# VH-VL binders against AP-3 complex subunit mu (apm3), part 1

All scores and structures are predictions.

Target 1, 249 residues: AP-3 complex subunit mu (apm3), of Schizosaccharomyces pombe (o94669r175to423)
Amino acid sequence: TNEFFIHVLERVSAVYQPNGKLAFGTVKSDMECKCQISGMPLLLLSLRPGTKLGNVRFHQSVNLKRWKQHPDQIEFIPPDGKFTLASFQTDFATQKSLPVVVEAKNKLDGRFEVRIRNTGKKSVENLKILITIPQALKSVTVTEGNYIFRASKYTHMEEGILEWSVKKLAWTSPALVLTGFLAPLKKDANSTEESSSYSKLEHLDLQYKLQGSTLHNFKVESLKMLNHPDKKSYKGVKHTIIAQNVSFR
Below, numbering starts at 1 at the first letter of every chain, in headers, positions and changes, except where a header shows other numbers; antibody chains aren't numbered by Kabat.
F, E and O stand for the ipSAE by ESMFold2-Fast, ESMFold2 and OpenDDE, each averaged over both directions (binder to target, target to binder). V2 = 0.75 x the mean of E and O + 0.25 x the DockQ between their complexes.
[cut] stands for letters that were removed.
The coordinates of atoms that the task and the answers printed are left out; those that the model quotes come from them. Centres of patches stay.

## First folded at step 4 (VH-VL)

Design a14 (from r3 with heavy chain T28D S31D; framework fv_rovalpituzumab)
Fold by ESMFold2-Fast, scan of step 4:
Structure a14 (fold): chain C 249 residues (1-249), chain A 122 residues (1-122), chain B 107 residues (1-107)
Amino acid sequence: as target 1 above (249 residues)
Amino acid sequence: QVQLVQSGAEVKKPGASVKVSCKASGYDFTDYGMNWVRQAPGQGLEWMGWISAYSGDTTYADDFKGRVTMTTDTSTSTAYMELRSLRSDDTAVYYCARVEYDILTGYSFDYWGQGTLVTVSS
Amino acid sequence: EIVMTQSPATLSVSPGERATLSCKASQSVSSNVVWYQQKPGQAPRLLIYGASTRATGIPARFSGSGSGTEFTLTISSLQSEDFAVYYCQQYNDWPPTFGQGTKLEIK
């Protein structure tokens, strides 16, 4: 039997402004292959015409002369088993936002609220929201998932990171909400009583996985065998987005 | 523009051989395979075999093994199909068709020659 | 070899109507089915490959569906140029085999 599977893993780094607009973003991709083809196959993989790959690194079996002549074509003789065919970067600048959107609200009394919604058409998996807490955290409640507060190693205003974990966020799910209360900051400015104030939340980081989606128009269009085995074949192409460094600042 | 141009019609007697040519243009000849398919008058399509323009490897349908030979000439971008020991039921239009063995999108005959009528009589 | 059976042998429909053509494989061919259109005196023309992917230049009114052993070609709003013979073909197993064709004719 002949089998060839391609898994395109897109690792996303992005920074969004407080107004929700993308400040900058990049996608670092790996094309992971699994090959079980008998004989000496000569394969030609074609990408969508006009695809631009930045900082591309190819497996040693790739015909670099052909790629330089036709930058949307990758000719290679695969090894058996698992290997990475290519690693590259693509520009994320044309997309306004990823499917997970975050809205943070700060109140004068130290209460804050973080709302998370999936605006895409696929379920988000293993969602982790890292909330930078600028001062002591008094209490927190979540509508779904689990949380843990990790205080900074060095103590000052008892700041830390609040990690909120949600196993799955379907695109049909209502918004998930985290509500927290900050402990007041003591001010000692020639007063016989405590004065208090509250900092605002200004930094959130997201991590998650999204199966069956691709960020841009990058697409594997064909995988041709230039020499022909008369054997039954099985094949597939899978896309996964891994959001590892998505910041809201 | 991809074009496949076949040789002209042939009239043969039973027991003779016929060699049909198919000249390709508009693409890199060695990047694609060539299939041969025939169609008897008023009948459906019947696959005869395939040849790689890159390697020269062939695969023939069982009904034609021993009677058919497929070859290519890379210098002229031409594929050939020779059928021997002709019988009256070999009367058909013979087509060449470009093919790619595409593991992801499949194996399809995306461009076809105009066909060559071979008549076997008497 | 895998036998491909098309039905009906002849389908009579009016322009503007929807036509549905069926193709059955004698054993599972996954999604490895191709559809061709052939007009009188002409070579076949590739319509659909991989059971559901339209070939370049094929109008959106043509669509394919199915997997395993049951496949369908649908033409959503027949035009006069669509009256032709349609063939399905599998390429899951060697040799590739064709159905016997469905003739689409004006009612």
Scores: ipSAE 0.017, ipTM 0.492, lowest interface PAE 6.5, mean pLDDT 83

Design a18 (from r3 with heavy chain Y101F T105E; framework fv_rovalpituzumab)
Fold by ESMFold2-Fast, scan of step 4:
Structure a18 (fold): chain C 249 residues (1-249), chain A 122 residues (1-122), chain B 107 residues (1-107)
Amino acid sequence: as target 1 above (249 residues)
Amino acid sequence: QVQLVQSGAEVKKPGASVKVSCKASGYTFTSYGMNWVRQAPGQGLEWMGWISAYSGDTTYADDFKGRVTMTTDTSTSTAYMELRSLRSDDTAVYYCARVEFDILEGYSFDYWGQGTLVTVSS
Amino acid sequence: EIVMTQSPATLSVSPGERATLSCKASQSVSSNVVWYQQKPGQAPRLLIYGASTRATGIPARFSGSGSGTEFTLTISSLQSEDFAVYYCQQYNDWPPTFGQGTKLEIK
């Protein structure tokens, strides 16, 4: 059976402003291949014109002389089995929006609300929302999923991380809501303030996986076999986005 | 703009040889293969063979093995097809056609030359 | 070698009508079928590859379907410029083989 598969894995790091605007973003990508083609195929992979591969590192089989002359073409003789054809970094600040949107609201009575929506057309998998809690947590309720509160052991301030986990957030799902109450800040003995006050949530991190999508205008346009037209190959290209460090602050 | 320009019409006697040229422009010549296909008057398309412009490797149809030779000249981006021991039934229009051996999208003859009429008169 | 058989040999249809052309393979060719159009005195022109994918610049009225051994080229709302011979070709197995052609005559 002749087969050739390409899996493009995009690992995302991004920082969003409280208003939802992207402040900074980068993505590190691996082009993972699986080859089971008989003989010695000479393959030419063509990328969408205008594709910029930053800090690219190629598998040893890649013809670097050809790539320098034609930066949208990767010519190689694949090894049998699994291998990484290329690893590269691209900026994503203006290319595409991530499908998971976060709204965080702080109320004057110590209540906070975190609302999560999937605005894309694909299901989000293994979603984790990490909420930095600046003061003691009173109570929490969620519409879906599980949560765990862990007091930070590595800060000079009393803080904790509330981890909210959702196995799957379908694109047809209604918004997921987490409602919590913070304990009031203790009155300082030397303070003239009489009323307690509450800290505000200012930092959230997301982690998730998104199958069948790409953040860039990166596309494998073609994969040609330059020397063996007699070979039929079962083939496919998959894209997976792995949101590893997506911050809202 | 991809173009394949073939040599002009030829009239040959039985037993002679003919060599048809196909000059490519508008793309990287060595990234594609070149097929040769002929068509006798009023008949359908008949595949003759293929050559890789990258390696020079060839594959010929069984009916033409021993009589056909396909070559390329990378310096001029030109493919050639020579057919020997011509017979009257070799009278046909001969086409070159670029082939894209795309593993993801398949193998198609996406651009064709204008054709070269070869007449073999007795 | 895989034999490609096209039917009908000649199809006459009126302008604006739908034309359906058939192509059968002697054994399974998956979806690895190409369709070409040839007008009198001209070289063939690529229409469809991968059984159903239109080539660049091909009008939306041309569509292809099928898999395995039976394939169809459909031309909706025929225009006078569609008068031509149509060939199917398989690239699933070596050597590539062409059908004998279907002549489309616009009434």
Scores: ipSAE 0.006, ipTM 0.476, lowest interface PAE 9.7, mean pLDDT 82

Design a2 (from r3 with heavy chain S31D I103F; framework fv_rovalpituzumab)
Fold by ESMFold2-Fast, scan of step 4:
Structure a2 (fold): chain C 249 residues (1-249), chain A 122 residues (1-122), chain B 107 residues (1-107)
Amino acid sequence: as target 1 above (249 residues)
Amino acid sequence: QVQLVQSGAEVKKPGASVKVSCKASGYTFTDYGMNWVRQAPGQGLEWMGWISAYSGDTTYADDFKGRVTMTTDTSTSTAYMELRSLRSDDTAVYYCARVEYDFLTGYSFDYWGQGTLVTVSS
Amino acid sequence: EIVMTQSPATLSVSPGERATLSCKASQSVSSNVVWYQQKPGQAPRLLIYGASTRATGIPARFSGSGSGTEFTLTISSLQSEDFAVYYCQQYNDWPPTFGQGTKLEIK
């Protein structure tokens, strides 16, 4: 059986502002291939016409002379097994938003709310929201998923990270909400009026995966074999977005 | 935009050779293979062979090995098919056809020349 | 070499009717089957590739189906321009091989 698979992995690094606006973002993409073709195939991979790859690095088998003349064409002789054909990077700042939108709000009396929404057209998988808690946590309620609070080893004020996990957030789902309450920094004495005070949430990190989508107009259009007409093959192309370095500050 | 234009009809005597040309335009010539297919009067399609415009490598059908030679000229984007030791049963329309070896979109003879009639008679 | 066998040799149908053409491979060709249409005095024209994908510009009344060794080309509402010879071809193994053709004629 002759087989060739392409997996386009887009790794997202981004910073959101507290109001939900994207401050800046970068997508680092890898074209990971798996080759099980007999002989020495000469392959030509074509990208969507007009595709421009930023900060591109190619596998050593790529014909760079051809790529310089035709920037949407990658000609190569693949090694057997797994390898990375190309790596490239696209910077996007305020022009495009990520499919997962986060709103964090500090309310009165130590209450806070984190609202998550999927604005894309694909389901989000293995979503983790890591919320930095600045003081002792009194209680938490979530509309879906599970949560774990991890106290800092070195915290005098019982600071820590609240990890909220959701296995799947469908694009048709209503917004998911986490509501929490911080314990007060000081309490009123009985019959004496003293104000309670609370720190505010200022930092949140996201991690998730999204299958079958891309964050820019990258697309593999064709994969041709130029020199072995007697070979047949099974093929596949997958696209995966991995958000692992996404901060809300 | 893609066009394959073949040379004109030829009449040959038994034992002669014929060389048919196929001039390509509208695409990058070296990115596609070229197949040659013939069709005798009132009969079906018979594959003769394939050539890579990139490498010049050829694969010929068993019935034509030893009698056929396929070549390309990349400077003129032209493919050639020469058939030697002609017999009366070589009378046929000869076609060139562009082929894709595309893993993602499939394989097909997507553009054909208009055909060249070769008549072999005494 | 894979042998492609088409049936029937000739199919007589009336305009507006459905035509179903058969193509059988001597061994599995997966979905690597192509269909062509040829009118008298013309070169073959690509209709279907990958067993079921219509080529650019081919009307929706043409559809292909099948996998493995048995394939069909269906024309759902015949028009006068559809009366022609149809060939199937496999491209799973070299050499590529054609069926002998099915002639579609007016009843």
Scores: ipSAE 0.013, ipTM 0.512, lowest interface PAE 7.9, mean pLDDT 83

Design c1 (from d4 with heavy chain Y104W; framework fv_disitamab)
Fold by ESMFold2-Fast, scan of step 4:
Structure c1 (fold): chain C 249 residues (1-249), chain A 122 residues (1-122), chain B 105 residues (1-105)
Amino acid sequence: as target 1 above (249 residues)
Amino acid sequence: EVQLVQSGAEVKKPGATVKISCKVSGYTFTDYYIHWVQQAPGKGLEWMGRINPYSGGTYYNQKFKDKATITADKSTDTAYMELSSLRSEDTAVYFCATEIGYSWGTDAFDIWGQGTLVTVSS
Amino acid sequence: DIQMTQSPSSVSASVGDRVTITCKASQGISSWVAWYQQKPGKAPKLLIYAASSLQSGVPSRFSGSGSGTDFTLTISSLQPEDFATYYCQQYYSLTFGGGTKVEIK
C-alpha cells in the first residue's frame, strides 16, 4: 500500500482562576506520522503561512537547512512505519478556551459541588475530574459516571483524591454534577447548636481527549512528493487535543 | 435584584438588648450563609458569626459568642442578630453579608446590607 | 485564629499614582483572600476574591496577587473615586486586616 497518515496531538497544560479566566497555559504538540509508501519518497509538508513553531525538535530525516529558510516547510525522507516528525510547543492567549467549563463551589456545612459542561461542538472523551479532598469524605453523588476515592499514602486526616470518570460528555449534554459531603473535623465549641468545622476544597484537575479539534492556528496545508509529483498517497491530517494537566485553583 | 435590607438605627441604654434584622430578596434564602460584621466608629471590620438559614446552625467568633445570638426565619427570609447586656463598647455599625458567588473560591462577601447603627448611651 | 496584618495603615496619593497595599497572614492560607473597598457611610464592596480574581463590574486598574502568607492589592492608576479605605480578609477564620486609608495628597 502507498499511504501516509499524520496525527497532530496537542497536549494541554493550563491553570484557571476561580472566575474561569485562564491564568496561563501551554500546548505541547507532537506530529505523529505513519508511512506505508514504497521506495524512498522525498516529502514536503507545508504549514499555514506564518506558522511559528516554538522549541521545535525534528526527526533526524528533516532537512533543517530548508526549514531555516522557510519555517513553514518541512522536507523529509520518512522512515517506514510510525515515527514522530516534529515536537513543538505553542502558547495560547486568554481568549482561547478549552471546551470543558468547570464550576466548583464550597457549600454549607461541608457540602461541595462540582459542575461540568461541554461548551464545544465535539464530544469530550475519557473525562476524569481529580478533586483534592483535604479531609475525610462522608458521601458522594454523581449524575453520571463512576467515582473512586484514593486515600493519600501519608494521611493523618484521611485526605486523598476523589476521581470522577465519565466515558463521554456530549456537547448537547446538560451539566454533569458531583455533590460531596465532608465528614466533620470537630464539634464547634463556639456554636449554640451542635456544629462541626470543615475544610474548604481548593483544587481540582481535569483530564480528557477531544478528537477533531485544535487549539492553536496550526494547520497542514499540503503534502507533496517531490520526486514523484503525480503519485497520490496522502490521507489527510487528524487532530486530537489531550488535556492532561488542566488545573483549577 | 439581590438585596440585603437591614432594620433602622437603634439607641439603647446600657444593659438593654437589641435585635437587628436582615431581610433578603432575589435569591433562595436557605442556600447561603448569612454573616454578621461589626464596625466600631472610625475602626475596622470584625467578623461576628454566621448562620446556615436552612438548619439554623451557627458559628461564632469567640469574642462574640456570649454577646451575640444569630437566628433565621425561613418564612420571612430574614436573619436576625441580637446583642445582649449592651455596653458603650457595643456602639457600632452592624452589617449582614452573604457569599452567593458562582464558582470556586467565591466564599467572599459579595452582597452586603446597608448597615445598622446601634448607639449605646445613658 | 489567623491574624491578617495590613500595611500601610494610611497612604497619601495623587490621581494617576500607583498604589500598593499589602496583607500578611499569620499562617498559610493558600489563595483564600478577598479585598474590599469601603467609602465613608457605605457598606464594603468586594473588589478581589481568591487573591487575584477580579469581581464582576470592578475596574481593571484593580489587581490582586500573592499566595500562602503574603498578598498585595494594586491600583495601577488611582482615580478620584478610589479614595477610600481598603480591607483584606481571609476565608478560614474570616478575619479582616486593619484597613488602609487611601487619602488625597
Scores: ipSAE 0.013, ipTM 0.530, lowest interface PAE 7.7, mean pLDDT 83

Design c12 (from d4 with heavy chain S103E T106W; framework fv_disitamab)
Fold by ESMFold2-Fast, scan of step 4:
Structure c12 (fold): chain C 249 residues (1-249), chain A 122 residues (1-122), chain B 105 residues (1-105)
Amino acid sequence: as target 1 above (249 residues)
Amino acid sequence: EVQLVQSGAEVKKPGATVKISCKVSGYTFTDYYIHWVQQAPGKGLEWMGRINPYSGGTYYNQKFKDKATITADKSTDTAYMELSSLRSEDTAVYFCATEIGYEYGWDAFDIWGQGTLVTVSS
Amino acid sequence: DIQMTQSPSSVSASVGDRVTITCKASQGISSWVAWYQQKPGKAPKLLIYAASSLQSGVPSRFSGSGSGTDFTLTISSLQPEDFATYYCQQYYSLTFGGGTKVEIK
């Protein structure tokens, strides 16, 4: 058979300010390949002209002399089966923001609300929202998904991480809402619990997968078999964004 | 239309009590704190305290705890701030404020009353 | 109690000038700072919340920056209507800075 598969995995680390403004972002990408071509093919993968692969590390089979002369061409002899063709760091800038928008509101008397929406045009999968809870948590409700509270190493004041999981967030879905109530941080001897001070939610992290999208101008234009130019090869290209360290603080 | 409308200016003698009102319209009165802020003539802003209109629970700046009493009437959507044992140093503009449009966190005051001048003179 | 130290207390400026006002918190307050504009005889107006978020309806010449203990309000090109007193405010104990009066040079 003459099939070659490329899976571009983009792992995102980003820090957003509470207002939703991006403070910092990096994307580390792997080009994971699977070769199902008979014989010993000599392959030439051509990228869109102007593609920038920062801090690129190539598989040992890549012709570095060709890459040096033509930085949009990767010539290689694939090993059998699965291998990483290249690892690189890309611009965060192809999309100005990630498709999952989060809004956290501190409300009256220890009530807080975390609202999440998919503003993209692809479904978000395996969404996990990690909410740093600064003091004892009284109650939680969610419109969809599951939640679990994990106490920190310090059991003092019962702070910890509230983990909210949603298997799929379609781009057409209404906003999903988590509502929680904190226990008072400090009680006044002459007042109710409602008159006590409450810590504010300041930190949450998102984790999810997004299929069929990229954060930069990466495109595979063609794949040729140089030692058999008369034989057509099938190439499949798949893109996945893995958001693992997306922080709001 | 979201607005906070305060009662009119007051002139009081030392030792008197004054009660200032802040009437809410355009949103659900019990959903947000009502805060009170003092501004002495030619001076800066100083937070006095807040009330939860739903429960009536209050939290005060220690400087004002024995001077100010904040209350709320859910039936009229009105918050009140009462100052007791008035002295000349209580002469100030008093503002009520709330945080309707704030997307993250509490206590960025996007809606303010017009202010009430309290003058204490003998 | 968290103290907010605002500087300068006053600044003389001309239309078109870039004006910067600084606010320092006595301890870390994350991004929980708001900035207000107050004109004589009027209530304060919210300009910036969460340190850097521009309030709806506020001109883009206003911007906020900073986190932790050091915060800045910037007016990129001062207009006649911007002569006013400006205040920072932190959210934990609800203390205001002392104010900065921006006055005509």
Scores: ipSAE 0.000, ipTM 0.429, lowest interface PAE 15.1, mean pLDDT 81

Design c15 (from d4 with light chain S30R A50D; framework fv_disitamab)
Fold by ESMFold2-Fast, scan of step 4:
Structure c15 (fold): chain C 249 residues (1-249), chain A 122 residues (1-122), chain B 105 residues (1-105)
Amino acid sequence: as target 1 above (249 residues)
Amino acid sequence: EVQLVQSGAEVKKPGATVKISCKVSGYTFTDYYIHWVQQAPGKGLEWMGRINPYSGGTYYNQKFKDKATITADKSTDTAYMELSSLRSEDTAVYFCATEIGYSYGTDAFDIWGQGTLVTVSS
Amino acid sequence: DIQMTQSPSSVSASVGDRVTITCKASQGIRSWVAWYQQKPGKAPKLLIYDASSLQSGVPSRFSGSGSGTDFTLTISSLQPEDFATYYCQQYYSLTFGGGTKVEIK
């Protein structure tokens, strides 16, 4: 049987302000296809009416004249096997939000808490929270997952990155919490005073994958074989959001 | 537990045919491609082809297109690879592998069979 | 057809050493690269997928980097169990590199 698979990969880069507002964000998207159709099919892929693909770049087989006249139709002759049908990039709207919400709170005496919640309707996979630790870490506890502290090389402050990993964060899960304690800063050699002090957390990054969701409401409506309209083919469509450069600063 | 279990070693004479099996368990057989990889003694890995167990559709490395035939039996969750007109150069370990947990865009082989040694000798 | 040129073909190293293996594609393949470890008589084991993603259960001393045509597998501090042959693989047409044997010095 004739089969065509489409995987829409949306790679997200974003920076959020301390108040939770998006400072800027971009989504780089690829339509990765796998063709299992015999012969030389002429395919027409129809998108949801009104779909806008920003800065789109098409595979060389795409009929650009048709696309310019009908921006919801992609006509092409696929190579066999794997190829990228289209790549496009768009900026995040100010009101758009990612499903994973993180709050970092600095507490008294070097204690801090990082809370994470999935506000979406799909499970988040391979979640990694990278917390920049500004000085030596005394202890850490997590409600779920595991953690690894990687100290920076050549540092007298023993700062580093605390990596918190959660294999799956279901949308029904209560908020996950990481509680950490910083070791007090030692006396500065140039200081005449002796006191314990603690730096505040100011930076963390998120990385994760989300299956079955799209940030741009992208939808494939149909796939037709124009040169064989009576032939049936299977069309499989998969959507994945890859949050790879999401910063909170 | 997800695993791929292959049939045992075979010793064949030149000109013979051999059929190797790869039985899957721990996942839905028809959801992922099954790939076949050849490794000659002391040599590297070479991809041979793959099958969609749902449709029976196959795609081959051109080098193996006239040598190998890949099939799948949905009733037994088993993929097969048949090598025809065996020659000494076909002596190799043959592996089946699948891409569970990855998207349509990736063909990384995360689960492998243990391998089947096929020796062609007179 | 996309060729994967892997270097070196072999490397002698001691426990605790940093080992770097490189793989060069004959044309751009984005991040569609995997790295495998194979021990004698065993099936290959996936270490890295999508050029830099660590497979579950694989020690953090393994890391991958690169995009486009140039890719690298790094073992930050070699352990006794890491003496094996390593292979890169690209997903466009499913070709493997020639392999790199990591031997005890």
Scores: ipSAE 0.000, ipTM 0.389, lowest interface PAE 22.2, mean pLDDT 82

Design c17 (from d4 with heavy chain T30D Y54W; framework fv_disitamab)
Fold by ESMFold2-Fast, scan of step 4:
Structure c17 (fold): chain C 249 residues (1-249), chain A 122 residues (1-122), chain B 105 residues (1-105)
Amino acid sequence: as target 1 above (249 residues)
Amino acid sequence: EVQLVQSGAEVKKPGATVKISCKVSGYTFDDYYIHWVQQAPGKGLEWMGRINPWSGGTYYNQKFKDKATITADKSTDTAYMELSSLRSEDTAVYFCATEIGYSYGTDAFDIWGQGTLVTVSS
Amino acid sequence: DIQMTQSPSSVSASVGDRVTITCKASQGISSWVAWYQQKPGKAPKLLIYAASSLQSGVPSRFSGSGSGTDFTLTISSLQPEDFATYYCQQYYSLTFGGGTKVEIK
């Protein structure tokens, strides 16, 4: 029977300062649709009143004249199967926050600690924490998940990326902790008396998926078939946030 | 290991079509756009378009929208770029690229294919 | 469409020299700029993203700066492996600069 599905994918790129302030951010969004409606339906998708789509590009079937007069209404004739109805980009609002909170601490004698919390109301999936290690890594302990260290090819300091992976971080989960120890840097390598020093962690990146949430306050209110008002169509709407480029430095 | 591997060089006559492949490995194919970039001999880089592998949805540079067709095959984790009605000015190296790797901050292309040379001559 | 104007088109420098390449956007693009290095016969390699962030594995002699419309890539001490063409890119709507060829004497 007649079915129409909408998947709103919001891909987030953001840079946060060490104090937690957003330096900049952008969200690139796609409305990915799957149409299984017989014939050539004329559909009207209504968004939450006041929705503003930035730098929007529509599928060729969209009635641009209608959209210019009613910016929260998208009238279109869908192709059968999968297609992108609209792509748009917005600046990440400073008052909007991502649900994953990271706290990184440089401690004494090369110790460091990264704590991750989910402050949202949805589970975070496929979480990766990519920690830039500025010098040789001595040891690592994680409370949950797996880790792998990938050494850089452009280094004599044994620097690299420490990737910490967690399949699912529930919003009810206690904070997850990674504790690491850096190997000491020699202060005077050719001295008979040596001392050690330690660099600080300065860069960390997050990647994850969050189902059932939106950063745009974007909501599909209704889907109507204008040329067949007696014909019922089922709409399923799914929202996914993909944090693919979230940096802390 | 994340990598994009492209098909080999092609030599075509004017008016022909060519289809270039870009096979991905080391990440979930559906999660990131695949972009295509043209570089004519002795010239710079020019973005052609991108595809969402999950939906097949595409977005093209206006210059290439009547020339290039980008597709994706999820069963083989392979993206394709087809050029129609080839002319001598289509002679170029074509690259596929994505934004995964270990570069996170924006949508920069951190993983690239090795490039495919397409030569159009009689 | 956003145009990216790169200068100079080419530069010759000796090992150890500082090289600066500039890129100007036709409109404000915040910090949405990446820099790429391309060696002859090879694919481009990402050096800098978000105007000033060094890609993992890239030598610290590379740095980026700028915001809005004016951006620079600096190589503080040229090495022989830095012979290449460099490109800026804005990724708001995905256009590249014309490129700068760096030749080591």
Scores: ipSAE 0.000, ipTM 0.412, lowest interface PAE 15.8, mean pLDDT 82

